VHH binders against Mechanosensory abnormality protein 6 (mec-6). Designs and how they scored, part 28

Target 1, 343 residues: Mechanosensory abnormality protein 6 (mec-6), of Caenorhabditis elegans (o01811)
Amino acid sequence: DLNKRVYNHTPGPCRVLTDNYKGTAGMTYVESQKRVYITLGYGRAHDLKTKTGIAFYKTNRTDGRSQQEMYDLIEMTINWNGYEYKKEFIPTGIDSYSSSNGRVLLYVINAHPNHQCIHFFQIVESSKLNHRKAICDPSFSSLQDIAVVGPDRLFVTNMAAFGRGWAQILEFSLQTGQGAVYYYDGSKLSTAASSLIAPTGIGYDAKRRILYVGSMIRESIFAYKVAKDTTLELLYEMMLLTSPIGVFVESKTGDIWIAAHPVIHESAWHYTHPENQNIHSPSQILRIRIQEEGNSWVTTEPYANDGATISASSSVVFTDEQMLIGSSFGRLLHCDLTHSYIT
Key: E = the ipSAE of ESMFold2; O = the ipSAE of ESMFold2 at other seeds; V2 = 0.75 times the mean of E and O plus 0.25 times the DockQ between their complexes.

## First folded at step 13 (VHH; framework vhh_7nfr_2)

Design K_57Y (from J_10L with S50T E57Y K58T; at its last look DockQ between E and O 0.01; V2 from the best seeds 0.00; counts 0 for: pae E 20.4 > 2, placed apart)
Fold by ESMFold2 at other seeds, look of step 13:
Structure K_57Y (fold): chain B 343 residues (1-343), chain A 121 residues (1-121)
Amino acid sequence: as target 1 above (343 residues)
Amino acid sequence: QVQLQESGGGLVQPGGSLRLSCAASGFTFSSYWMSWVRQAPGEGREWVSTITQSGDYTYYADSVKGRFTIARDNVKNTLYLLMDSLKSDDTAVYYCARDRWTEGYLEFDYWGQGTQVTVSS
């Protein structure tokens, strides 16, 4: 149905954490700190006027803060250590690595159309990041998301051979399969999977060594086994019948949370006219619980919106009975869950 | 000249307590995360505890949680490890180590000579 209707629902009370940035596209949860880190300002990659940066939300509700302070975002200060292209920084995909001794690394995709890179940061104080290095490769044309499998070891999705514009639209229409997953082993970049159709969100289940990769055009999640030598073996495809954009994997359960665009033509229209406040794309959050790998899983829908409250959901984090939803060009939402969809 | 000098080790009975100190000189102590690492005879080094620059956050290995307390005094340039409820398994040489985290590296760069802690069964 070309006129799909999205029936709005929430898993509990929701509120806007920020509406001050054109984009809250990526998020990662750092359990050791009880913080969700959020990338801000993706809209600048689409010529919207917005500040860019990285902020965090503190998930601990019993730390003595007032009700007003409890929902504050705290912006990070970045020490670029003389990096020449710091003004071309448009952060989007993000993931983290924590060690038991309190050291936390952040890995961030730069979505700048002319400076696609992976930036390596470390958290050195409560609100400071030190830039360590950047990896910029000519093959990076449309980087989307990142999944960390160890310190300085990571997978990234590159959605298309053409970075934007009419050529990219034609590429998707012909379904040429020119997307890829790249792997960085700490020294060298290599191709982990090729000939993919519009890969987007990526998430890693460390306990099971399974990498989940979304395909926007196929409306599916592909599951790969990550071998000990980090090569990928395709296990199966989960057909969602909705376009996955962001993937979050719960570390304890292996449950998969997906930020999705259920009406792809409205999503496409929104992305081509992000400045128009009257053009919305529905937002959907799915939760998948694997019963038996490759054979059975249960899908629920904790959140759906026709786009009026939040448009084009791009990321999701679930922790401590809280859910955060990021969007490509708009606001960041926080919802409390009343347990019916997480059991 | 970076120098780390541990002291306060000795012989204690099981269940006893000790306080280790590490005097730091030759660098800006308050700019670095600091750690305690121990090594039992014939074994590899085992991370024990870490403290941030300001002391606002502390971290412990599971084997010592609830028994050991790390602290620092940035005025005196001294790192401490308060050890309670000591067990024979805690017998080791304890080293004070400077963490390179704030310089963007993932390893320790300077170590003290160590202080021996012996817990008699």
Scores: ipSAE 0.021, ipTM 0.533, lowest interface PAE 6.7, mean pLDDT 86
Fold by ESMFold2, look of step 13:
Structure K_57Y (fold): chain B 343 residues (1-343), chain A 121 residues (1-121)
Amino acid sequence: as target 1 above (343 residues)
Amino acid sequence: QVQLQESGGGLVQPGGSLRLSCAASGFTFSSYWMSWVRQAPGEGREWVSTITQSGDYTYYADSVKGRFTIARDNVKNTLYLLMDSLKSDDTAVYYCARDRWTEGYLEFDYWGQGTQVTVSS
């Protein structure tokens, strides 16, 4: 891992959509709206001075907007409905559900060190969020990502945070695991999988009913079958030889996009010293096409950077021949995919 | 009830030093960013300095960089501002403020009563 090299390449032309926030950590695509929602300001969880919030990017390139407006982010206004802890909001992991009655729901992980919660929103009036409720549990110590399987029914990953004490670092080294996947059924929170080793990104393939969970330390994606009663059965492990952080599943194809850190010790150093502009973590995006479940898959690498352009990639969305890459402490990138042989 | 109480202000000559303190109570001090803000006579409020919850990162207005140092003691629930190389332009009432970084606000939700710093020959 110490001797890994990252050779920079892109799937086509790329540009910075924003670098005005310290973190563009999470993203979700809402197909019915042709929007990618982005969480902003993760760096506040690591003591960086930044605004936090949620914005969206419009993916429809033929909707009559000018070329200047094509890359705009539109910030959401949040109606907290009197929620007492609204000042302790550092949004990160995010996912959505388009309900049968036409409304769109957003589910957002709050990574605030003192207020680890899952926040439930409804999108209203195009650019407004109505806060519905928060689920906060003492077991939430380092929430990472969220995958929605139905209205108010979701899985969430919880892992040890960077910067934990030596005992927790030793546990990671021994691969004994302290992570879990929790399930919320709309009323109760339960443990869906336990003793996981640094679970990170999570994504759901609704057609196949497969939940993909990244393991930072195992450098793998675990595939779980989601039963009708929403219990998880481990099916297989895809070893990536890189640390997955974010997972995006294409709804049409079931292809799995992964934001990964190929040099985990540089990633750990970056998370410990996020203010130091001389410390970077390489950013990598993988695309996995499943050929036969559990037996074969094809992996390509649409994007890689040594960290100079974007450091510590944390999320990815692909849609409409466009790829967005979010990062833990920095920029949001947009790329056009014009090199089909690498995707 | 959130309470912030500043102290340590006074009269100093140009080039002198002063240390301000702010005692905090009624909230979990270690959970919040804290800031110093000042207001000169007849002027608007000017942000001076900010420190994170842990104290690992500090931020300063350009007008005070290299001269002022912000610090906090989360055991004593106290915020500090060490002011060195004071100029006449630093004359102001200095306020301790609790920072509202949640929800993307760049505003302060609680203020102390302020302590007067006067720099004059």
Scores: ipSAE 0.000, ipTM 0.126, lowest interface PAE 20.4, mean pLDDT 82
ESMFold2 (binder alone), look of step 13: mean pLDDT 86; pTM 0.867

Design L_31Y (from J_50T with S31Y; at its last look DockQ between E and O 0.33; V2 from the best seeds 0.00; counts 0 for: pae O 16.1 > 2)
Fold by ESMFold2, look of step 13:
Structure L_31Y (fold): chain B 343 residues (1-343), chain A 121 residues (1-121)
Amino acid sequence: as target 1 above (343 residues)
Amino acid sequence: QVQLQESGGGLVQPGGSLRLSCAASGFTFSYYWMSWVRQAPGEGREWVSTITQSGDEKYYADSVKGRFTIARDNVKNTLYLLMDSLKSDDTAVYYCARDRWTEGYEEFDYWGQGTQVTVSS
C-alpha cells in the first residue's frame, strides 16, 4: 500500500459545512426528521483543544429556507439529567432509532480515553437531547461505532484490546485479533463476535437483517446474518483493498457506503500528529451495490481526496441526492450528486 | 423492588372525565419513560400514551388524542392520565408501565396490576 496514489474527484459540487471543530467523526440519518446528526470534537480524545457536541443538518431542500440558511448546522442542547461525567463527553460513533409514534432515540459513543461509554439519548423538541443512561462496561477499550437494530438494541464495535499507545500499535502489527462486536439487548451486554482484527465502522440493513462490519487492518467488510435470536452468523467477506472506517447502509436499496482510508500508514501518521496541518491522510468514499449476495457486487468511488481538502474521512451519509463526509480531526463536507452513474 | 400501583378507575357516563394515578416505588422514577396501556374485554393490550422522563414530550394513540392527557410528578413519583370526553370504547383495564421500546411493539419491563375504567351508557 506504499505505492498507492489518490486521484482527487467528487460526485458533484462540494462545500464545507463546518471547519470549526477538531473532528466531525460520526453521522446518522434520521429519515422521519430529514436530518443528519453529526458528532463534533473527536480531536479532544487526542488532546486537541476543541469544543464537543452534536449538531444536525437539515436535508430537506424545499422546506422554505433561504440559500443562506440551507447549509446551516444546528447544535443540540444536552440535558444530562445529573449525569456526573458529562464534562468527559467526546462523542463519536452515532446511530438512531425512530418509532412510528414520533419518538426518536439517539445512541452515541463517548470516545474519551478514560471513560468509554455508550450514551442513550432521546431527541426532544426541535434541538434538545435528554440523556437517559450510559453503559460503561470495563471491556470498552476502543469503541468505534454503533448499529441500531431496535430501540435500545444495538451492536457496537470495539477495535482493539489496548485503547491507545504503543501496546495498540503492537497489537495491530501482530494482527492478534483482539477486537469484538458487543450486543446490547436493552438490559444486558454480551459478546456477539470476538477475535476480530480492528473492527471499525458498522451498519445494519434491517430489510435483509445483515450487519456489515469493517476491518481496518484486513481492508474488508464482513457481512453477518443477524438471526432472530440476534446471534451473528458470518455470511461472507468483501475485500476492499482500503481501510474502512465508517459504514452507511441505504435503507431502501441496501447499497453500502464506506468512508475509508486508502493509505493506512499515512492515516497512522495523521492520527499520531493530528495537530500538524502538514500531515494529511487521504479520504475515500466507496459505494457498494450487491448484485448476488456473497458472490457479486459492484464498487464505485464517488469521492476521493489526497487529504488536502479533507483528511481521514470517518463517516458518510447519502440521502436526497446529497452526500456528507465526516472526518476524524477536521472538516465536514457536503456534496451534491450530479453524476448519473452515482445516483 | 420495582412496584407500580394504579388507582382512580371507576364507572363514568359517556362524555365524563376520570383521572388515573400510578404510584411508583423501588426505582428512580425520573430516569424512565412511563406509559399507559389498556386492555378491553376480549382484546389484546393497546398502547395509550407515553411521557418522557421530564414530561417535556407526550405521545398519544390516535384513538385518544385531544381527549386524554398524560402527566407525571417526579417529586411524588406518580404518573397520571386525565381522561376527558370518555366513550364506551374507552372501557378497559388501564395499566401503568415502565417503558422500554422494542422495534415494532412497545416494550415494557414492569407493569402495574391495572385499574378498571367503565364507560356505561
Scores: ipSAE 0.000, ipTM 0.216, lowest interface PAE 13.4, mean pLDDT 84
Fold by ESMFold2 at other seeds, look of step 13:
Structure L_31Y (fold): chain B 343 residues (1-343), chain A 121 residues (1-121)
Amino acid sequence: as target 1 above (343 residues)
Amino acid sequence: QVQLQESGGGLVQPGGSLRLSCAASGFTFSYYWMSWVRQAPGEGREWVSTITQSGDEKYYADSVKGRFTIARDNVKNTLYLLMDSLKSDDTAVYYCARDRWTEGYEEFDYWGQGTQVTVSS
């Protein structure tokens, strides 16, 4: 624990896509558009001065853009349609749904301490979001991440019964299991799994109908079968011995990418002092390939950093030999994958 | 049995206005997204507009945006299409359709009989 070393390595050349926001916490890949959407400004939930918003990165490298333009982020304009609490928007967890008629929906967790909600958007132009509605339930105390299983049908993780302060610290220390996975069926919210210990990242494998849920304190990924009626059946636990924060599932292979914090005490210190540039938390990206469900899997580590380049990795996307890494309070990285024996 | 009945079509001058209605029965109307689709003579069907179950979001094809307004009344189980600034290109049979937005699939599973809209000088 106290003597755990992180040896830096990358899967290929890496670059900073942005350093202008305090947090690039969540990402989702929209294959129909060849875009990665990124939520910006999570640090505002921890009293850092930062703008908040949503931007996207274009993954198609053959679309005629110049080399300079290939790494640009494009910020979205939000039409709130008169929503009263638009100033209380701190986006973090994000996922999407693409329809064959061309509609693309984005579902975004608002991590504002006093306005925990799920926001529903539609992309209506190249870079414009129309706000459709918000679901704000009293049970939402520490929403973390979201996985979409159909249009307006989704699972969300709520990490703890208490959203902040001494009560949350005591909850984690006692490991009482006050976290939950909620399910929204398009009309009603229900509890899909309860008594979970600090659930964080969540990802859905649509082809295999498996929902993966990370547990920060157990340092594990739980795999659930999603039944036809969308109830969850626990299949197995994958012990990672590192704290999973973000989960991304490749649609083609079912491979599971995890943004993780390998040194728990450094992560905890970083979250309590996010403004201090001398306090870092190591960043780790794992890739898990299931060999036999419940029995065996192969884990590789495409990226690791001691926190100097990117601290507290929180999200990951892999597509088209490209990997993006988001962080809770800092930079967004992009890496080309050129070393197949690492991946 | 699910039934959709369109009405309100007719002959109108260019620049004119029409209101189409679709009476729904045989299902819980307020639980479904609803759409308008049109078909010009000798052509395939073209999506026109969609409205969510509560009416909180409305979507339009580029060809009608700014001129057409979709609406619904969940008490009377009726879908509407308010058409302004009509052009000759809007001449078509207009169908009311139930938009099946389910697990990874989108399709119109029930259709009305259609109502003719003709825009001519």
Scores: ipSAE 0.000, ipTM 0.182, lowest interface PAE 16.1, mean pLDDT 84
ESMFold2 (binder alone), look of step 13: mean pLDDT 85; pTM 0.857

Design L_35N50T (from J_50T with S35N; at its last look DockQ between E and O 0.07; V2 from the best seeds 0.00; counts 0 for: pae E 14.4 > 2, placed apart)
Fold by ESMFold2, look of step 13:
Structure L_35N50T (fold): chain B 343 residues (1-343), chain A 121 residues (1-121)
Amino acid sequence: as target 1 above (343 residues)
Amino acid sequence: QVQLQESGGGLVQPGGSLRLSCAASGFTFSSYWMNWVRQAPGEGREWVSTITQSGDEKYYADSVKGRFTIARDNVKNTLYLLMDSLKSDDTAVYYCARDRWTEGYEEFDYWGQGTQVTVSS
């Protein structure tokens, strides 16, 4: 009978950056600040007791900090500016926009089951966030991830047309494509792609104007050309044979990093029983380098774990020979990359 | 109605200092990020410096960092650029420009007439 196994390996030394939150689900790299921002507490959306918030990790290894301080997370203070529903904030998908004149914006998915929204923040005073606004559309039923293509211009994935529960179970069982990618142009929301099968992670290559969208059930990444008018044209599908959850695109190389669940039935059990430490979901990180657009690419696997060290990897960031791995309900890992195979 | 008027330019020896001013009118000055931009003869415009609404954050191009200081006076509606250790590469027309901070980086919607700065040995 079919028995899918995961063989543990790492790209170099790894350590736990935090285990204090039930979920470190989303991450984004802000190059102008040399910081990775991490969303904390996704498990609250699945009834786990946990604090929620946003923190950052400083990637600059030569800034004079001690070895002990090098791995510290710094929590952000949020100024909500009177926003009524601040207690219903469960941050997950996150992306950023940086200008050359120093303005840095964060865009964060709120995964609260009854308050699915996109929150707009500005980073101020080093470690503070000013809340600017929220977009809470009735079509948002299961927002997963966000990719920024300009200031206040973004794509988001919505995994199914209905909220979490029996309706989503029926959609997956019937293999019905009810997911969508929405586009926000700074003033209005529109549908950029519809009838998608369980869209999850999303990432944008600004230099090539390509949007990558993961499909959990198809075990694939879809590549879309982003036209000048921001319409999407499907270019091709990269079959991964593993369920992509998070997508990160390196700005310099265009290399695509995927946080994936290689054993979907174990992932399903983990999501239904996130409190049970005996129920693990393997974690896998892939790195894809495009050799010839649409025709050839090289895939390597910098990280894999059977779930004992980290379960249900949901996000990945690579920068400065460092890799961070976030998870849906668990800890945040940091690994140094000592050697990588690229062909 | 938006008007920006620069002053304070002139001829300066290398290593010298100048203080540029920009008088703003026709809009709520304290609500906007403000910028200095320069243009050398035969070249495109180059961003020099940016200051936030309150002046709590200041940003500089690498070419001027450590030598130039941007400042603002929201009571007098005036933007300043303090230029020290001037060198020949700083010769340009200097413009003040209003930033459209909600529209992204390096998006300037109103400009002054410019003031000439010439650094000559």
Scores: ipSAE 0.000, ipTM 0.209, lowest interface PAE 14.4, mean pLDDT 84
Fold by ESMFold2 at other seeds, look of step 13:
Structure L_35N50T (fold): chain B 343 residues (1-343), chain A 121 residues (1-121)
Amino acid sequence: as target 1 above (343 residues)
Amino acid sequence: QVQLQESGGGLVQPGGSLRLSCAASGFTFSSYWMNWVRQAPGEGREWVSTITQSGDEKYYADSVKGRFTIARDNVKNTLYLLMDSLKSDDTAVYYCARDRWTEGYEEFDYWGQGTQVTVSS
């Protein structure tokens, strides 16, 4: 429908956690720390002047902090260990691994146009990251998002064969399916799925061993079974009729949260003119509850905005009756959820 | 079938040294983080050390830092623990354990039979 409308609503009271960066694109929840980690400054990949970095939000609302402190973001200090290309760091897709011995690892996509890589960090002390290594491969042309399935074991989406320019535009127009999901097993990179049309967000349900991959152009989520040999078997496609950008899977329920762009041409216009405050892209958050694998699911829409409050939503986290929404070029939102909205 | 077999335990006096080995078979050893875990009589299991796939990063519990060294040989599919400056508190059964991948909930999915280390004066 050419008359697609976005009807604004929220799941409860919302507030801005930060507006200080041009982009709050990626988020991951670390349950063992009760923290949401947020990547900052994606707009720099699109020529916006912004600082880049990683920060976290503390989800524990009963830890004795004041109401003002409750919504603070804490910026991480990065020890690069002499990494030469640290000035080319534009973090976006992010995921984590936690072990029972307290070790917490972060895996971050670098979206820099000339330095597409996966960066490996360890969280140390309260607010410090130690850089471990970077994986940079010639096939990385448009890395989007990352899903961790074990320590140093990751799936990564690469949206297109051509990373920029007219070649990428032609690729999308022809729907040639040159995107891929890559798998890193801790030593070697391989192709886990090929011939995909604009894969974007990716999320993993460890309990069910299902990998969910969004397709921006197909407006769908693909569900893959992850075999023990790491091969992917396509199970089904969930047609959303909206462009999925970010995927978050609840570990306990398996419910799937999607950050989506419901009006793709307004999203495209926003991405080509990110500095123009009169150009918005609507933001949408979906929640999908699986009833019968492959056959039945229930979709609700906890959040929608025409772009005035938050433009081009790119990530979502739900935990502790709280929802955070990140965006490609703008602010980070926090909303409280009431039970009546989410049930 | 995944198999892990520890060896190299024994009796040693305080201040002494031992080298533990763990022979791995039935899986691609170089694809996994590997761990040492110990259990003293009447106590729960205590994580000791972890090593990454290539061995480029090594992690230690505070109780053993500076005294123990973890290593691996991916050609021989063998995990090692070099224990120096041993104390009576190090008396335990030592297990090698494979770090879980793609399985989700258990931190370690396969364990060896264990090797006894006894530090007595």
Scores: ipSAE 0.006, ipTM 0.399, lowest interface PAE 9.1, mean pLDDT 85
ESMFold2 (binder alone), look of step 13: mean pLDDT 84; pTM 0.854

Design L_53P (from J_50T with Q53P; at its last look DockQ between E and O 0.80; V2 from the best seeds 0.00; counts 0 for: pae E 6.2 > 2)
Fold by ESMFold2, look of step 13:
Structure L_53P (fold): chain B 343 residues (1-343), chain A 121 residues (1-121)
Amino acid sequence: as target 1 above (343 residues)
Amino acid sequence: QVQLQESGGGLVQPGGSLRLSCAASGFTFSSYWMSWVRQAPGEGREWVSTITPSGDEKYYADSVKGRFTIARDNVKNTLYLLMDSLKSDDTAVYYCARDRWTEGYEEFDYWGQGTQVTVSS
């Protein structure tokens, strides 16, 4: 619908954490460290000039830092261990696995047009990553996002059979269902779900063993039960009437946070012309609370913007009464949640 | 050869304090993640706390958070566990462990002999 309107609102005071990268596309929260890890530079996959990398934001507000330091991003240094293609690294989808012992594994989608891979990292010091390996497969044409279910065990979304260009546009227009969810079991890659229509964000509720997969074109979230053998059983579809891009699942409550594009044609235009500052795509954040297993749910909208403040929201994290919003080509926002009646 | 030697355990009343020490030798101590692990009689081993090589990050099990403090002295090659507000359920043998995370593995490869901590009224 070409007549959709976006009415701006926030859950509390917001601020820009960074405007220095063309894209802050993916985020994951590591509770044991009180850190949100953010991937930087997605715009480089669309020919924008930008630095790429991974940074983190410290969520602990009582650790003695100054008011100025509380909002700093800290860039990670990557030890590539001689990896040949380190210059072809455009990080986007990200997730982590952590133990109570402080050990954290970090898994990152590389969206580089010529090097679509899953990169496996270890966090080996406060601001250092050690590259362990990369999984690159000919089927990876449009990797979007990643959900971790155990150490080195993960699901990834591949949005389309064609990675870019007019062929991908035609594929979406015809809704041919060429997207997939792949599963990596620590040794081998397999197809967990096929014939999907533009799968995007993916999130896992470990307590309930439910995998949520967004479909950009269907404007919905699919919920799958993850069996012990890791096969997926479709449970239900939540129609959103907005295009989900990023999915975040609260580990404690199971509440689902979604970064969404409410006006898909403006989003499409923004993605084809990311250098044009006069072309904006509205940004929307939804929160979904399941009332009964697939029978009903309550949806609220903690954030919405017509695109002037943040365009094309792509990821969201909520923790410690704080919300971060990432975007495909621009800013990273931080908001305090002080309006409990809208969250 | 890697050696880890714990000390500082003993009998303490509830609410009391102890400081455990672990002397390390035979490896580059400052390059390794180090952990404390405890084992109560008849129970499995329970992770207590972990500290990064530089000491800039510290992690604690929920059962001890706010009461225990892990620390290291990379000049003296010594790991510490400062235990305050001790409870009866803190009674256990406490082990110092070298964490293979620096080498990219999720495991502890060397352990000390342990030091007994007993909290009794």
Scores: ipSAE 0.030, ipTM 0.440, lowest interface PAE 6.2, mean pLDDT 85
Fold by ESMFold2 at other seeds, look of step 13:
Structure L_53P (fold): chain B 343 residues (1-343), chain A 121 residues (1-121)
Amino acid sequence: as target 1 above (343 residues)
Amino acid sequence: QVQLQESGGGLVQPGGSLRLSCAASGFTFSSYWMSWVRQAPGEGREWVSTITPSGDEKYYADSVKGRFTIARDNVKNTLYLLMDSLKSDDTAVYYCARDRWTEGYEEFDYWGQGTQVTVSS
């Protein structure tokens, strides 16, 4: 697009939660714990030097912590239970399943170029994870994101047939339908949707049984009805005119939050040269409120930045009047929301 | 041999308070998730509350949120349930249970004998 510009604005005061990792790519909110879990170090998948791991942010402001402790991240330690490829772990997409009994399962995409897998974890103490298993399949070439629909039942997006390089660039330029959504039913992996164009972020509205899948190249969100047998039926497409990367669905309202890249050429350049501090990709957060399913919705833009403060936004969480923004190669932001619309 | 012994139950008027205790032995108490479960006469067992091994996180059934507090003392190997604002619906036998979640299973493998809590005017 010729002369496409991003005008900076925020929904309220913002601050950097961490700048110590090259990537804070994925996030999930666990309401029962009042925690946002964040995956750290995605930049290692693009040859940046960074530590990888999983941490959480506590959203409860009345738990007795001091003001300086209130914004701390707490890193998780992982008991791998002898898993052979633990050093090949580059966490990115993440989602969770919570029971009322305080039991939480975490599901994490490993974005390592040579070890694309879904890792299954249990939270066994406040800051400890037990690794249960990994699902690795030859069809996993470019896993992006994950949406959980039940215990050990999940959808994942695979963006392209080629994992990176010039072949992937050509694939996107031709808009070939080489992407897919896979479904894991607790024992077997199957294809839930195929021939998709660069699927990225994925989010699930459990109350309405609607799965939202972003398409980076089509600049759209596709809405699928999840049938009782978990087959997907396409309902409609929401044209965004911006490239969706991360999708977050509010459990109470069904409002859809999207981390997006409004200038895809700058995004592509940034992903090619993530080490270059002078190369930025604008960051945009959209909020979509469905008025009538498939017929009308209202879109607002709570956050936008030209890339100077945060580049290549990849995930968003909204809870307790707080918004967190993750990025592919950089910092994690936290904003207090005082205005959630654009006037 | 795992042993769980509840105490502290009794008769109390509506709006009253009780503190239940569960003495644990025969295992590394500080390594386990622990739960309180109750059973009213003629009903199935109902989960009440769960606490993490370190005590950092606490979880409650909706029916008791804001009224009950779970706690643990890992030096004394004791689990507690502090019950305030008691109602007649809280009348039940309360069991202390060891949660296998630390081992990766969603089940309780050892139970105490229970302590009776009766709330009546």
Scores: ipSAE 0.035, ipTM 0.481, lowest interface PAE 5.6, mean pLDDT 86
ESMFold2 (binder alone), look of step 13: mean pLDDT 85; pTM 0.851

